# VHH binders against UDP-D-glucose 4,6-dehydratase (TGDS), part 23

Target 1, 355 residues: UDP-D-glucose 4,6-dehydratase (TGDS), of Bos taurus (Bovine) (a6qlw2)
Amino acid sequence: MSVAGRAESLGPPDSFAKRVLVTGGAGFIASHMIVSLVEDYPNYMIINLDKLDYCASLKNLETISNKQNYKFIQGDICDSHFVKLLFETEKIDIVLHFAAQTHVDLSFVRAFEFTYVNVYGTHVLVSAAHEARVEKFIYVSTDEVYGGSLDKEFDESSPKQPTNPYASSKAAAECFVQSYWEQYKFPVVITRSSNVYGPHQYPEKVIPKFISLLQHNRKCCIHGTGLQTRNFLYATDVVEAFLTVLKKGKPGEIYNIGTNFEMSVLQLAKELIQLIKETNSESEMENWVDYVDDRPTNDMRYPMKSEKIHGLGWRPKVPWKEGIKKTIEWYRENFHNWKNAEKALEPFPVQPPFV
Short names: E, the ipSAE of ESMFold2; O, the ipSAE of OpenDDE; V2, 0.75 times the mean of E and O plus 0.25 times the DockQ between their complexes.

## First folded at step 11 (VHH; framework vhh_sonelokimab_d1)

Design w1 (from k1 with D102G S108Y; at its last look DockQ between E and O 0.01; V2 from the best seeds 0.00; counts 0 for: pae O 12.7 > 2, placed apart)
Fold by OpenDDE, look of step 11:
Structure w1 (fold): chain B 355 residues (1-355), chain A 124 residues (1-124)
Amino acid sequence: as target 1 above (355 residues)
Amino acid sequence: DVQLVESGGGLVQPGGSLRLSCAASGRTFSSYAVGWFRQAPGKEREFIGAISGSGGNTYYADSVKGRFTISRDNSKNTLYLQMNSLRPEDTAVYYCATDYEGKIWYTYTSYDYWGQGTLVTVSS
């Protein structure tokens, strides 16, 4: 009696297992995330939503632009009608929300824009995602929501005490995202990362700015004394953290994504000068540094504990020496990917000419 | 390469209406924003408005706000400019333009691809 094996009808080959919306995907970290998702998850449809602001570049996504499981949509998260329609049409399963105004210096000048984009925009997005019954919503926040500390390390239970408009907007947006968990048990996860460095970052932040200045034979402009320290994570490590959270992160939870690698702005400048100008002379290094007025508020450090995400199996892997060299090399070739990159090298404030 | 072709220009009386079209080719139309510009004789090319790739966001210059409407049909790769309550001051060659990456700029020098333009004359 020959047991005829039931041929499981292979459903039509063209259905993606998951549809993932990534906002801000033409930006820095999100572009790395999209590239990783598209390459490593061919059965996922990756939808990139970006309004293409001044700091965004589609060149960041050139390697995957023609992939079948990738789609780019130009749009603004602050457009509630558009966002609603997007969720209705694209049948989104997962949201990774990276889209934000992020330049701290600009936030002092355009604080309301930061509130609008980071808070209102996030509220629009999470509301639409909730209505669409998305299975997971990851909000990408920052360690700056904790405020500055000299001695205390912040964990996920530490209170938010932002000291600048950017951090305040990100913190406020967290409250909205978290409220959906509290009220509806909507599956949100919040991440708080240290400073990220690597390819694809618009050269207005300290690392890409200093690299680009030096590569153009200009001086690094240090705000204040330069003694403030930051923790720096390489872009690929951060992407791995997000993938870890995507897979193993618990709904309603917050995850710090930090590193023990800490460096002052002054030390950063010195190291970059050494690497780019190929000098070990202290006297020569001084020729490549200028000091300018400090920010209105400038926290000295953001010490953060990351044991929670370590428990999920994530740790940073890329050493500073390796990551920074790769970064330097990338900017040598790709600085002009942005039309307004030279404007980013000017002392702040710089007003972008874009809508 | 991106190609843009404007059409629909002509003579119209003050207070009249006109609809311009811009046909686009060369890349995925829905993936980039398109802007409208105009240039009057002896003047610089000025921003009129723009629309995002998806059509969800529109931007307008103050000079045309409330009178002009920008829309697009992505299925036809076409951009539209509906102009109402036209004034003599609206007389110009009208251009559609797009940035290489599909970004929106106020300054015409930031755009990479242009049509040949279509003349709009508002006169009694």
Scores: ipSAE 0.370, ipTM 0.729, lowest interface PAE 1.7, mean pLDDT 92
Fold by ESMFold2, look of step 13:
Structure w1 (fold): chain B 355 residues (1-355), chain A 124 residues (1-124)
Amino acid sequence: as target 1 above (355 residues)
Amino acid sequence: DVQLVESGGGLVQPGGSLRLSCAASGRTFSSYAVGWFRQAPGKEREFIGAISGSGGNTYYADSVKGRFTISRDNSKNTLYLQMNSLRPEDTAVYYCATDYEGKIWYTYTSYDYWGQGTLVTVSS
């Protein structure tokens, strides 16, 4: 026989229907995912795991930082003892794995560090999640694993042919994640997304970099001809895709998250110059562009078919003009979201060694 | 309810000239920038140029710069595209377009109101 004590009247620490681990949650895409989960799922505990690298900012989470269903843990997925303890103590039901090093230009300089974080760190995480019997593990990958093409659209069955160390590390990590489905039927899902843009993106990537350069009266630096194209998805559309995969994605499957919206780097620069500098003529627009030498590898396009996720009921909804206006306004007021933001404006930013 | 009607298309010899018109109704024409686009068979619509509502700012794609001139007559609610030194690769259906806010965009998906198009064929 027993009787409840006074400490039990203060409520138990675990009163939530599900506990969701989001790795890299102080980063770009994952912070939008966390905000959406915290606001829309008050009966879920959302656990943000981030080591707070140069492109992360806890300011990305300020609107929900005081919520009772949100918890931040600072830690490194490459620390296997820490990760094991995390799964033993937090009773995690669902893993959304976003944490990665993502800068393609840096991956040519720091290739072994990309392997360590993206491959080893992912393997540590999926192994611990499997051992803890997590009910779903979503690995966030990239369309760059397919390699570039001018005429072939890639579906989820297309072979991976990565062309740079970043894409290679993501492709290798996919292999480890998929092996847990093949060997154990551990319920993994892999997503491969087009480039994403929006608030919270560290301004080393082309859209926020061009916005920030122009807002600081500096020229857009175009690598090569600028004729290479990218498909751009707005952050809230990709969050809705992850929510769709979370609810309806089948274990063992891969889902492309793409858009038919496509834009060359040169067209992007010209449009941003017009929107931000309000130029009086096209000749003035050319004063805001410089050309620099191309990268060692520079894929022209990453065309993807997304029919599988369309079958789950998801399509992008945010028009480019709405998304880019919100993004321009956000950077006007939030460039200093990161302490090192000015470093991102350099043509080839210097990064500290992985620690 | 914005109505845009292009006219003036036809068959022309290489090196020739043609003037297209875009007539607008339903909104104050002088408040809105207008873009010109073209679509060759089997291709996507591509940006040709644009003009501000006042006519003070004009923009052109590199492929047509120096050969095409955009102008407008706000008293007639009409936009003009003067096409000179025409080449076979200029063969396309030409469209005028506006967006709800009257801004200039380089991407065709950012425009809300379109005309039906007028065909220009440059044959040698």
Scores: ipSAE 0.011, ipTM 0.530, lowest interface PAE 9.5, mean pLDDT 85
ESMFold2, look of step 11: ipSAE 0.000; ipTM 0.166
ESMFold2 (binder alone), look of step 11: mean pLDDT 78; pTM 0.796
ESMFold2 (binder alone), look of step 13: mean pLDDT 79; pTM 0.802
OpenDDE, look of step 13: ipSAE 0.000; ipTM 0.240

Design w2 (from k1 with E101W D102G; at its last look DockQ between E and O 0.01; V2 from the best seeds 0.00; counts 0 for: pae E 19.2 > 2, placed apart)
Fold by OpenDDE, look of step 11:
Structure w2 (fold): chain B 355 residues (1-355), chain A 124 residues (1-124)
Amino acid sequence: as target 1 above (355 residues)
Amino acid sequence: DVQLVESGGGLVQPGGSLRLSCAASGRTFSSYAVGWFRQAPGKEREFIGAISGSGGNTYYADSVKGRFTISRDNSKNTLYLQMNSLRPEDTAVYYCATDYWGKIWYTSTSYDYWGQGTLVTVSS
């Protein structure tokens, strides 16, 4: 007597398994994340929330703009009423919070804006997510929350010692996010990444700015001596890290996302000059560099341990030589994706922070 | 969107004084620097001065230094331009401006948001 296994009625084909809210999705890293999610998870509805600030571009999402499992919503995370309504209507299961003011130089001039967007906005978002009983909330932070160190590598237990308004705002936002775990056991995960480079980044950061300057036959402007070093991760590797954390990250935990690849700003300029101007002459390279005043505070390096996320099975894969070449090529064709990209190439005047 | 509205323009005699206002809306006013520009007939728009978001720093063109004073009231989202010792050469449409970054620029092309302008005529 062959026990005919009851065919579980496959629910109607139109139900998405999960709904994922990604804030700041018209930005840099988040746009890569959205593209990856939409392409790799057809059963997931991906909702992009972005206010479309100066550094945002919907062109970053052009490849997936017509996908059925993708939705764009223009809005501001600082609008508490809007955010509340969004959670009520979109039935969000997972939140990836990328939306932030991120330009460190700008943070010295517009410190209160950074506080408002990064801290208040995050607070609004995590509160709404908590109320909506979201199953996972990932807050995207930065290695800069640790402050600078020459000798000590920071791990996830290292104290936050931010040295600039951007880092301070991100650190403060972490406190709010973490408080929801502590108080409510709301499933938050915090990530702290090194510098990310690749396509889709507004050209105000060091790599896209230098690339764009050189491609427009302008000089790289180095702040101070240029001896400060940064660790650089390619955008796709960072996306993989977020996917790893999304799948395997533990609620209430912090994950550093770092790399052993470290380069000084000066060395970066030299390498970009070599690649873009096709020169190996040191004397010629000097013609493409200008030195300008340093930032009010400029940390020398951000050494960070990433063993925790390595334990989850993530490692960076894209070599510098490959990643930077792809990046250079992309900017050659896509520099004008932003309306004010040329403005980003102007020297940033060093002004004292508004206290 | 940021909106800027200038007011206070008019006819004034040489040596006279006038106070212009610029009302801002659409964003956190105190987070952004605001600049004053003017454009005379047949001339390019020129920088007059600017003030930081907090009001702690002011910048002036040499042509107006000592005569013009920029101030702001963040509680009212309003920028002011006090013009003293006015000269016929000060005749122009006056504009307030700000940019996405809230930075101070000396060039008009660097600003993203502009008011409609207010006309100041200095004549005997």
Scores: ipSAE 0.007, ipTM 0.272, lowest interface PAE 9.9, mean pLDDT 90
Fold by ESMFold2, look of step 11:
Structure w2 (fold): chain B 355 residues (1-355), chain A 124 residues (1-124)
Amino acid sequence: as target 1 above (355 residues)
Amino acid sequence: DVQLVESGGGLVQPGGSLRLSCAASGRTFSSYAVGWFRQAPGKEREFIGAISGSGGNTYYADSVKGRFTISRDNSKNTLYLQMNSLRPEDTAVYYCATDYWGKIWYTSTSYDYWGQGTLVTVSS
């Protein structure tokens, strides 16, 4: 069972213009969103709902934790009785739904947990939000619902063709969210973003993992040639996209939040070695990589057309060199942001990650 | 939560065989990879091998390859470690362990759930 509870209440509920629920707010992307909302909207009450799993940290909210317009509630979106009570007592106007199980490798091992959290949990939330007459419900989805392509770009009209249990659970959750628009005209908006990097990301993902390994004098592990590529979008750029959708997004619509910036795993490792070990020597850089060739790599990419959100006035602003430098600096001082951060540095023995 | 109980340890002569069992209870046993470790007196825990939740993938430390075999029977919620050609240096307490997320790890500090262990002694 979930733990139901309430954190410190600040101010009476009816003294704020809007009350915004952010699920998963102690996590990576959502914590940046909460900080921006709390700082930029002092007349809004921002309610952080999180169950505090291993990838979450309340330290992500440290700079705003004492603000009068911020409130933390520990709870589980899968507890339908708790969620119903939450909407009855907190008078929520807007929902930003970030909470999810997101680890692709784990989705092959713990597929039913992904269904439970991502599909059932989302259905519980959207149903309760609809009953409470919430003004806007933003569901945070992923470009992985498109299923990947070697050469074709996806726009928001492209069919969902997920290829792993994580992506399947997100695609299924989208169907439940969209059904509330189709049936009731409940004002939902869906966003699908590229892979995000930046401070607050639990270091099991490739960018923070390589940074953390190198900062602990350990080698980067590269599967295959390392020539597979990923798109990377900086955390503050994606927060600006969510703010744009919150203000200007049309109900019933889907918005891709993408970037044309793309980098191979090998080039990522080389740049991080140069920046963290302060070397230009190719011979010295070879001391910081290990190659593992025990499973085929995933060559699929998720290139997206983002013309809809560009039409709302959003584009990514943070160049890679600035974003990665800030990220490296953050991990240098904040590796212990999570209680068991060292666990993220350990590889699977002879089993390749899908990451 | 997951509970693990090892059994089957005992005294064996060099060159002999033993089969250890790891009985599991709790959430979906078949979804969790399991690692096997051992700890000799005065030494740190040592990775022996691991098996995926489905049983389709097995992994072994170099010190035991070809002599030890890991298997599982998900209908009985039990894992097995078949140890053949035992040597005196195999004397240790043997543990099974699993991670909350079902990953396989080489280091003992990465595992969240442990059994109490079963002693294997290889001596004349």
Scores: ipSAE 0.000, ipTM 0.172, lowest interface PAE 18.3, mean pLDDT 83
ESMFold2 (binder alone), look of step 11: mean pLDDT 80; pTM 0.810
ESMFold2, look of step 13: ipSAE 0.000; ipTM 0.158
ESMFold2 (binder alone), look of step 13: mean pLDDT 79; pTM 0.804
OpenDDE, look of step 13: ipSAE 0.005; ipTM 0.306

Design w3 (from k1 with S52Y D102G T109Y; at its last look DockQ between E and O 0.01; V2 from the best seeds 0.00; counts 0 for: pae E 9.2 > 2, unsure alone 62.1 < 65, placed apart)
Fold by OpenDDE, look of step 11:
Structure w3 (fold): chain B 355 residues (1-355), chain A 124 residues (1-124)
Amino acid sequence: as target 1 above (355 residues)
Amino acid sequence: DVQLVESGGGLVQPGGSLRLSCAASGRTFSSYAVGWFRQAPGKEREFIGAIYGSGGNTYYADSVKGRFTISRDNSKNTLYLQMNSLRPEDTAVYYCATDYEGKIWYTSYSYDYWGQGTLVTVSS
């Protein structure tokens, strides 16, 4: 009795195993994520959705622009009709949501825009993803949702206490994303990362701004005393964290992505001056620093616990000295990747908070 | 200048088939996204489908999925839309569009070049 082996009809070879939507992919962290996904997962179709705002650059993706498993779509997550059509057509399996307004200083001036993009846009996206029965939705949040603390380290169970419009918008968006888990058991995962630095970041944030200022023989502008501290993660380490969460993250869970490396803005300026201007003289370093008015609200630090993601096997790997040198070198060559990069170097005008 | 010229439109009975062509001149679109749209009287222009990449990957709107097929002949720089099982609701002006940046697939306002359209009427 000859057991006729059922020839499993090998479906047409060209079917990708997964289709992954990455929003904000022409931005900073998301561009690294896309590059990593495209290179390391050739059987995944990577769909980059970005509206190409002022801080976005397709140059960040030049290395993979011609890959067969990469697709770029220009669009706005706030366009509900567009987003719906996108999900219907692209048959998305996984969503990585990076798209956001992220500049804290700008959030004081354009708070409603942040609410619209970060909250409404996220709501539109998660709703569409739910309707499309996406198997995993990762929302990229920030450590700033915890608010500032001098002594207490925040864990994933710590309450959200945002102190600025950006953080508030990100926190609010988390609530919407989490609600889909609570109501529908839609498989959402939320990440909260420390500050990220590295190539591809628009030079409005402290590290790329200071690097670029100094490389253009301009002074670093320090808000207030510069004693506020931030934890800095290198871009590739953060990408590894996202990949870890993508693979091992549990639906309905939040993961802090932090580091023990902490530095004050003042210390950061000094170190960058030393590296870029090649000086060890304190007196000389002072010539490269200007102090400006502080932000309306400026938290002193955001200490986080990251034991949860450590349990998944993730650790930061790139030392500061290595990461910052690579970053400095990249900006020397790539500062002009954005059309309005010089505008980013101007001091942000302190406008009275929107009452 | 890139020009797109649609052809093949006409009157067809319900259940019938029609093949539209879009001939491109000036630039080759073999490496770019090329899409089909249609606009019915009094309605907004809607996405039908697109073909992209060297492998000829295709996307279709749900309304035409399983009935319509997009293909291209790179040697002729021509795009095709095979329409089967036509319905009265398929009556529209059909447009070919190209995006040379490959940045937009589904939204009509984002395509760089458009043809003049060809009318398809499905009527008994």
Scores: ipSAE 0.017, ipTM 0.379, lowest interface PAE 7.3, mean pLDDT 88
Fold by ESMFold2, look of step 11:
Structure w3 (fold): chain B 355 residues (1-355), chain A 124 residues (1-124)
Amino acid sequence: as target 1 above (355 residues)
Amino acid sequence: DVQLVESGGGLVQPGGSLRLSCAASGRTFSSYAVGWFRQAPGKEREFIGAIYGSGGNTYYADSVKGRFTISRDNSKNTLYLQMNSLRPEDTAVYYCATDYEGKIWYTSYSYDYWGQGTLVTVSS
């Protein structure tokens, strides 16, 4: 059997070798990262900073919530006084910055909120981290900063051409983070990942939303034609990429975290209908699809080259067939992981508890 | 467990027709969903169509709909791809693939068993 209690047996009660701040740690990707860090690094203190918005859930951290090397602090990165005090009192060595507003559809309706959280909040955080002499700052960005393309793959040297307020806010935040490297040689690293899927994702995003709709006997609502494609990475693969960048990433560098796996939103819906409704008929699949109005912009593809992170020894290893089946099973048991999760099944999450 | 052998590839003129076969062995063929894929040089495998095992319903990608027809002969454990009105862009290696659960996967990464492929060249 596994030695699940190893953290307490290896962690010193009165000091830790490093103190790691993870912002947005009650969210999707960051919660998987925290669980891995707490379990694998018992001599590191892992500090979860989250304001607990509607996409967050402390249930994501339940298995490690009582570990000696884990600490939760509720707070807002946009509160500059709080953030300054946090760095003064917690003696942070490493920052993993995941906290963000992330829903593209909401960014067309609440654009100034995205600017405030993603740009101002990131600037507050990187400024405080620099002042506190943090030894490593990792900013988690997105492939959407490149903008869409039908015929070109993006590498890390490609220009940013964002087409929506979410992507624009992430691109702007990258500029502030990079300026601290350029001006001060503050050791920042930027990651740009493909879309991630898996357990813990609030079901407003396409994969968990379609799964949850179908599991509640409702149609998949497709924006526009559904011919847009996305590259999808399973959560554990992306956590391994962040661990690789943490260990081997070079200051001032940008790393794409991508996959060759690509599918359209319509193909995704058809596969999920087959898996969840167990149909072998295209006409029945059409009964589970409905079309809604498109977004003001709707990029067709975000293809990425990931040769830099491949050179660090990382490649995705979870096949889509395996990852999507695990994800479907998780939502069958955990749809109520969030308060008012049923609001995510609307075309937009328009009245969530936290907004 | 399952062995697939494609055959019938060759050279054909634009506008012409060609029939590919996919012979299966090792399991009950009638219960499998079978997909057809093609791969042009330097590109990913592209889904072109499939036939379900339970009822024989077929599905086609838009790029081949109306030109290609999939059928099966369960007595011979063989699936056929009839290709009509061929175009130069149909030049590729053609593969058949199966899923042991009888599901259609629209991406090549999800299929369990593959044939070795048969080359189709559309040129005068």
Scores: ipSAE 0.012, ipTM 0.541, lowest interface PAE 9.2, mean pLDDT 84
ESMFold2 (binder alone), look of step 11: mean pLDDT 77; pTM 0.788

